# Ledger of designs, part 48: VH-VL binders against q9vpl3

Target 1, 224 residues: q9vpl3
Amino acid sequence: RGKINIQRPKAPHYERARVVAVTQPKYPELPKAKSCFKTRAERTQQQQENPYNEIIAREVRNWLDHSRLVAFFHLSSITADDIFRVRVQLHKQNLHLKSYGSKIIEQAVKNTRYEAIVPLFHSNHCIVFSPDPEKTAALLRIVRRVPQMVLLGGIVEETMLSRNQLVAYAQMPGLHAVQAQLVQTLSQAPGHLIQQLQAHQNSFVQVLDVHAKNQMNEETPKST
Short names: E, the ipSAE of ESMFold2; O, the ipSAE of OpenDDE; V2, 0.75 times the mean of E and O plus 0.25 times the DockQ between their complexes.

## First folded at step 1 (VH-VL)

Design f18 (framework fv_anetumab; at its last look DockQ between E and O 0.01; V2 from the best seeds 0.00; counts 0 for: pae E 10.8 > 2, placed apart)
Fold by OpenDDE, look of step 4:
Structure f18 (fold): chain C 224 residues (1-224), chain A 120 residues (1-120), chain B 111 residues (1-111)
Amino acid sequence: as target 1 above (224 residues)
Amino acid sequence: QVELVQSGAEVKKPGESLKISCKGSGYSFTDYWIGWVRQAPGKGLEWMGIIDPSDSYTRYSPSFQGQVTISADKSISTAYLQWSSLKASDTAMYYCARHYSSGWLEFDYWGQGTLVTVSS
Amino acid sequence: DIALTQPASVSGSPGQSITISCTGTSSDVGGYNYVSWYQQHPGKAPKLMIYEVSNRPSGVSNRFSGSKSGNTASLTISGLQAEDEADYYCSSYDSSSTPYVFGGGTKLTVL
């Protein structure tokens, strides 16, 4: 009794195949149940050019124009609860986490100085905005506790920075600290300069004194 | 002075839709989140959800997810709570409250409350 | 919904100190320092009294203080006054279910 290969059934006889082909209930292609599981990215991509998108795009532009700190993040399997928690934490620091569709971002930055950010938005992403660039360290501290948020880069003081550059920026002393250091350095510079100038003068005077002494010694007649 | 003013009391029948409002004044409306809290008669406080008016980000309590819709119109500094179909069990006082920015998830200013009565 | 556990009622005489407890779990009160307390007078909206376990908002009397030990937060009212008669609710962040949870409330009576 030949093992009926269920995985590769022998093609039925031509006549049987015809009957089976005709009797196969054309199951209406189940409307591809738009898998309710459209990723947030897919849902946001299918957002038809809704007049609403223009409004949102304008909002995005407004955020970009008024922010001195902008950070871009990839989101990897983050839950709604995690997002909520992070938003609250950031909000407390006057950091504003926003999520926009890729198309909206593209529309918002088209023909603007921000057009270079479009390639960063190929997957699930979020943006953090702040009017204060000094909050970069706080931002990174908060995000460090959220492994699902991966820093991609950002804009600080209208300058595009890589991930590494943002990290480095966060480690730098605040502007005031740097200014203080600069002032301190500048305040020390005149002292050093004066010291150097005085050193040269003193050296010159010493040389002259030696010369004068030598001349006096030569003019003292050996009174034999 | 910071103030949240809610819409007036509502008397509805089961199955009816309802939208109540909360208007903020005396502060920048988009800088603070607005939460909604339910209090059934003689019962405790229940957190329903919260909205960021700046971008309409919303988070719901699991108990209220799909049962209500929270929205905001930042142009008129107003937050909304709405039902598509009211139930008798929705009879309660509803409060809107401003999220305290210096804290985690605290509410520093509250509306006066909107009483919703659903009776057949 | 897993509410934080509060005593149903507490009473005290004027001038006394009373404490209201709020007991949760490691996923809420025990896990975070995000406990708040609200005072609610009859027919009035709640008022924030304490946030983040022990901090007082501006305008709140220094008679109100908050603390936490393990999974239990406590509100202490010193120098009890007649005006303190109200319902008191604790709240906390909750990582296990609802992001924000209230206690069942405690009725404070000033005797």
Scores: ipSAE 0.430, ipTM 0.741, lowest interface PAE 1.6, mean pLDDT 85
Fold by ESMFold2-Fast, scan of step 1:
Structure f18 (fold): chain C 224 residues (1-224), chain A 120 residues (1-120), chain B 111 residues (1-111)
Amino acid sequence: as target 1 above (224 residues)
Amino acid sequence: QVELVQSGAEVKKPGESLKISCKGSGYSFTDYWIGWVRQAPGKGLEWMGIIDPSDSYTRYSPSFQGQVTISADKSISTAYLQWSSLKASDTAMYYCARHYSSGWLEFDYWGQGTLVTVSS
Amino acid sequence: DIALTQPASVSGSPGQSITISCTGTSSDVGGYNYVSWYQQHPGKAPKLMIYEVSNRPSGVSNRFSGSKSGNTASLTISGLQAEDEADYYCSSYDSSSTPYVFGGGTKLTVL
């Protein structure tokens, strides 16, 4: 196996190491006590003087640009064992589960064709990347057994798809079906797709909040 | 030609810190996970943990969680295993190994090992 | 602790076949097809011989074969050669404790 690794996004690892060395003197841990409100200095440094975030944001953009399949998920409480098992299952299928902070994602997609995805990341989230869009069916089959991961939508061949459209794409077996899906998606107003993705995210957050409260009131299978 | 080269043997006293290295070459370093396996003198193999160098995601065996830190520096294609405070029970051979992506959690290429001796 | 049970030693003569067993539970060997085998010569790093019960990596002799029945996996080495003398470790995915668990190891002696 070496065919898949060549298609991975190039990470700016050398620059990252240099930035970490520079960042440590600028961002000491003291004091460790964190207030509910960020101090003025913390806000200023986070917004204007965080070169480390730009390096990671560049990595996210690289993943987005070099992946023909990108799927967005809401991620509820999941054990370390369960998420690790999911990562291994996905990796075997050339599917790469990544988790990034909301601010880094916002910074990564600002002024790009991906800017519309920002609202999906206001709560706990993860993203699955792959250079192979034919793996969409395998992805959905794997996550079907992971109730903590809820599909919000995705990007296939640079086309933004809602949850239902991505599910439909996974069920299309050939080139003509793929062309039909692209035509259908391209004819839909971009604002409507964004609204659908946002609505799904809000609905899932509400459902998960209710589910979490119900689980707190009753015994659940030990996996936490 | 894939190769993992580990740092040289270490002799330490209890309470000292230590960081050992594993340098990958002959492949794209960020495309493969790196695991660490311990072998105490005359004993069998113990899985310690694994890291994805592309995002620094780590997973540890419960017996090693909090006892060691696994990290990687992509700029020099090097993975690390680190202790803040060594114990005599940490005396062992430590292997790094590259994850075999076509399998489940198997390792296809192994480093030569780093012998760590902790004694007073 | 050792999660997977292997015999401490096995022996054979050149040209013969031997089998090494690896016994676990339904949470590891019995529950999944993720059993692997490693060969370790004295003073050297382990080498992957078998993965996912019966698959051989490129470069591994077809004299090595793997199988599984219930909670027991087996490594069979046919046509024994002097260079096969080594320690053999089974390993498996473990859903109940560590993600990857090893057996205690078996010393193969070729007489």
Scores: ipSAE 0.648, ipTM 0.828, lowest interface PAE 1.5, mean pLDDT 80
Fold by ESMFold2, look of step 4:
Structure f18 (fold): chain C 224 residues (1-224), chain A 120 residues (1-120), chain B 111 residues (1-111)
Amino acid sequence: as target 1 above (224 residues)
Amino acid sequence: QVELVQSGAEVKKPGESLKISCKGSGYSFTDYWIGWVRQAPGKGLEWMGIIDPSDSYTRYSPSFQGQVTISADKSISTAYLQWSSLKASDTAMYYCARHYSSGWLEFDYWGQGTLVTVSS
Amino acid sequence: DIALTQPASVSGSPGQSITISCTGTSSDVGGYNYVSWYQQHPGKAPKLMIYEVSNRPSGVSNRFSGSKSGNTASLTISGLQAEDEADYYCSSYDSSSTPYVFGGGTKLTVL
């Protein structure tokens, strides 16, 4: 006789017990004393790693997959009260401030195009997620007043952007959103594709001029 | 153990206000987003919107934006769906449901539903 | 505002295998692997049967399986039983202005 009990899981009071159950199957319905028939191989591999890592890594993947704007910051020494105020300001703009360990980020983005972000998480950091890429300007305006948060780069519409590219994106009007996306794609493409797009899209000269100005503004002029 | 218990059935007239509730238990209420789903009599499921109970972030389906208010009181582990002025077309079963984690993923647990009847 | 397309009804005899389709677009079913299936018996709340296209929650019979090809997801029920008679809904993440969308529903009749 099978002992099937639909959706009556035991109520564990310990966070670790709930996390372990969620790691093995997504919706644990069996007590821990019973074996899980479909997940033994997965369970063995996860026992070699911290089981919280995969649960939190799935959370990170969910945020990455469902956010059209992701921004990465280095976080210098900041008080809990100050970071809380920043979190509240960001939340009012549909911007979600999060922090995750580098091991969890590495696990979350393994075998994805986003593996390049892992080095950003070796030091103290934070990440801002949003479903709304038009909030990039608001994000940068808010953090401008927070010198403890140093922009490192981001992801917009599933495209990796450097710090300078993200700042340039934030300055572009919404009417030029298609042009900004073409510039993002162009920065990833071979050089001859960039030249072909420039021949057909004169309006992108303004974006390249902004990029060139940022590089020229970093030059030290000699005065005599 | 995870349970979402909704308030009881409501019979209302057009123009009246209504606030129905959804109490979560058996889990950390602020770790999961709560969604509201409408089902008109004999019709399918319609996603209405979602709330993150930890900070009251909300997002609405365009069809329901401005038509209802979603809120939560995390101190009592309760989410709410509220109308300021009911219409006869609001007659439906209303479910609250829990999203897996804080993402936009599947609904893993559902409330029993609250039947709202609006008639003259 | 955008619904996934399901057949209004399907039927099968006990012991048979049946498939319910769910067709969307590249902004939802075709573009992401966040397709779920829900079973709803009359007068009851929906129950999650499949998530992330093909995964079964614990306690869901292995007679239920899911798959996807292009913009169409499929729920397959093998060894059809009388208790499987219910309404079935697919759902998906949608990258457009509606971040979560249900299909129109399919009534399964066991003959």
Scores: ipSAE 0.006, ipTM 0.501, lowest interface PAE 10.8, mean pLDDT 76
OpenDDE, second read of step 2: ipSAE 0.370; ipTM 0.701
ESMFold2 (binder alone), look of step 4: mean pLDDT 91; pTM 0.937

Design f19 (framework fv_anetumab)
Fold by ESMFold2-Fast, scan of step 1:
Structure f19 (fold): chain C 224 residues (1-224), chain A 122 residues (1-122), chain B 111 residues (1-111)
Amino acid sequence: as target 1 above (224 residues)
Amino acid sequence: QVELVQSGAEVKKPGESLKISCKGSGYSFTDYWIGWVRQAPGKGLEWMGIIDPSDSYTRYSPSFQGQVTISADKSISTAYLQWSSLKASDTAMYYCARGFYYGSGSYPFDYWGQGTLVTVSS
Amino acid sequence: DIALTQPASVSGSPGQSITISCTGTSSDVGGYNYVSWYQQHPGKAPKLMIYEVSNRPSGVSNRFSGSKSGNTASLTISGLQAEDEADYYCSSYDSSSTPYVFGGGTKLTVL
């Protein structure tokens, strides 16, 4: 059953004092013939009406700035119970699973060294953050039980790594200095790495992505 | 170099218990899955199950759930496949194999043991 | 368990190309890019030839290639050699019944 009216507070609608102290807004309603069209001012307000996106983008930048391990995943359909169990297992290892919309990620990484990751997030995705790069092996052990999470690549010690390079890093026996040297040796240029990461993503989602067919119909490379 | 070494051939009677082993060397044992694969004489490969040696988490094929027990001892880098009561139909070659991570749902077996032949007859 | 569907046998002559198919459903081959191929010579353990549809492990000849279209994965062997005569098995992740499933196997004969 719904809530009873007694749960609704009866606030007095006394605005006389406010009307006397501040003149009532004098912007009349648009004539009904024009009310179906937004004015430039209204469109500008609607385009700026979500300051929430900037707040979340700032959160993403903070995660990137404070994490020495960042792993990017394609995320297939998964139940709330299953993702909760994964999140709990990851949290015990100081691994933090986050999901953000592609526009928020783009806004967060725009004009940063991480701008190259934006294309990875055109499909459903999630990111795992950790301040501890030695947890890469623990991360891979946990997610290998989660077929819905497909590793695309990541960032270790501010160095972009492909999926295979992350796996190789995870398999290194301890010794922090040796691992740091390996990361430098395995590093790839961001443009080249993104092409490799997108190839893995596109290969995986080609069976599931209806949008790819529409883009293929519209994107005809200029032939010679 | 990576190697999986399995225990020797076994000849058993129906109703007897058996435990066969698979010892990994040349890699970090807890960083990889160990799978067990059965091959009956003249037949194809059948996946039985897998174990994560880091915490002994197991998954079984429905055909083998309750029929066998998979276990591991990470202190000696050894995985086990065990029967409480053997049947003549358990006569087969049993392989252990290392499953590597290359995707959360991927179980490619990159290194295989030499196999353990189990013969069950009266 | 229901195995993935492979032809029982395929044959070719040295230097030819042959293709072995592996057909499943949307819950295994069709739903994921987690298809592997194994080669088994008589009396020996299987050897991984292809993983994740088309990737080759180190030490596997580039004559072996993998592909997938819909619910069917394919292993292609080019420049066929006598040493390629073996049984070939596909495998895939299975989300519906088993977490992992093998195909029935294909016997390749080099004539």
Scores: ipSAE 0.007, ipTM 0.508, lowest interface PAE 9.7, mean pLDDT 76
Fold by OpenDDE, second read of step 2:
Structure f19 (fold): chain C 224 residues (1-224), chain A 122 residues (1-122), chain B 111 residues (1-111)
Amino acid sequence: as target 1 above (224 residues)
Amino acid sequence: QVELVQSGAEVKKPGESLKISCKGSGYSFTDYWIGWVRQAPGKGLEWMGIIDPSDSYTRYSPSFQGQVTISADKSISTAYLQWSSLKASDTAMYYCARGFYYGSGSYPFDYWGQGTLVTVSS
Amino acid sequence: DIALTQPASVSGSPGQSITISCTGTSSDVGGYNYVSWYQQHPGKAPKLMIYEVSNRPSGVSNRFSGSKSGNTASLTISGLQAEDEADYYCSSYDSSSTPYVFGGGTKLTVL
């Protein structure tokens, strides 16, 4: 008994086929449901026009605009648990660790002053935001304990810094200390300048006096 | 100039306690980690552990966990390696080294102490 | 203890280029770019020669270079000189057991 090929049923007898063909309810061809399979183009367009992506992009921009410290990290084989731990530590320091897709970042920074950061986002990355640039040292202290986090660079006070520059920045005395030093230096400067100016004037007067004396001596006729 | 100066050679008996020191100078002590490396006579380098002097955060090699204690006193820019009970197998040269960080989670040792020879013999 | 594997010894003549390999696993050399190389002369403390696979510290000769492929890191010394005769150790971050591990060391002889 030949195995009934369930996948290719034998064509019904001609008469039956005719009856079936006539009795088949002609369901109005449901408008070809736009195949849920959005063409790659439609998917790409929909991904680009996804209102959700816009919202996230705006969020990213908002973080960038309101942060005085931004650090970019590559994540190398980091576990969710490790990320969580780091996040908690960072949060305690008012540092905010966020992760965004590269496309979202690109959308967020397109035609902005931050466009230069796009090349940093080619793999698994995270961003740390802070309103306080003084937290740079704290940030680095925390992340240096996490081998899976590789510092790529950052933005401090609206200035893009390389990895090395960011590290150097963290080692600098606090802004207030530097400002204090500057004020001290500036406060001392006027005194020195005045002294130098006075010294030059005095020197000039002395030279003139000497010259005048010499001229007077030359004009004194040798009374023979 | 960056310098790590270690304490002098030690000769001890098994069961004795020992604490050796490593003093850093010429740099901000709390900005770098200090690592300890053991080298048995005629053998290779063994990573023992590291410490962050800023808060005394410490990591040990599993082989040395519980066998030694690494500590630091940032007030005097000094790191310590200590044993509660020495063994003959602890005979080795011990190096402290500064671990630097340039944006990675790695701590290459860029400056080394001169080493402390510890001899444990009955 | 999973040590990084290095050849026990390598030799070369003055002026030649030699390469020392350091083979690990995906949890150390292969997984991270945190490979360092150290030079140690007899009776001396080690000296950092390379960090993060290929970076040279200040003061290290440009004759020393580092690379990595897969689970193997390599130290290349070009223009071999007599003073290069030393033991060389690789190190790497290790995520599997110990945070950091050294290789077994390679004795370089300049013939």
Scores: ipSAE 0.031, ipTM 0.597, lowest interface PAE 3.0, mean pLDDT 83

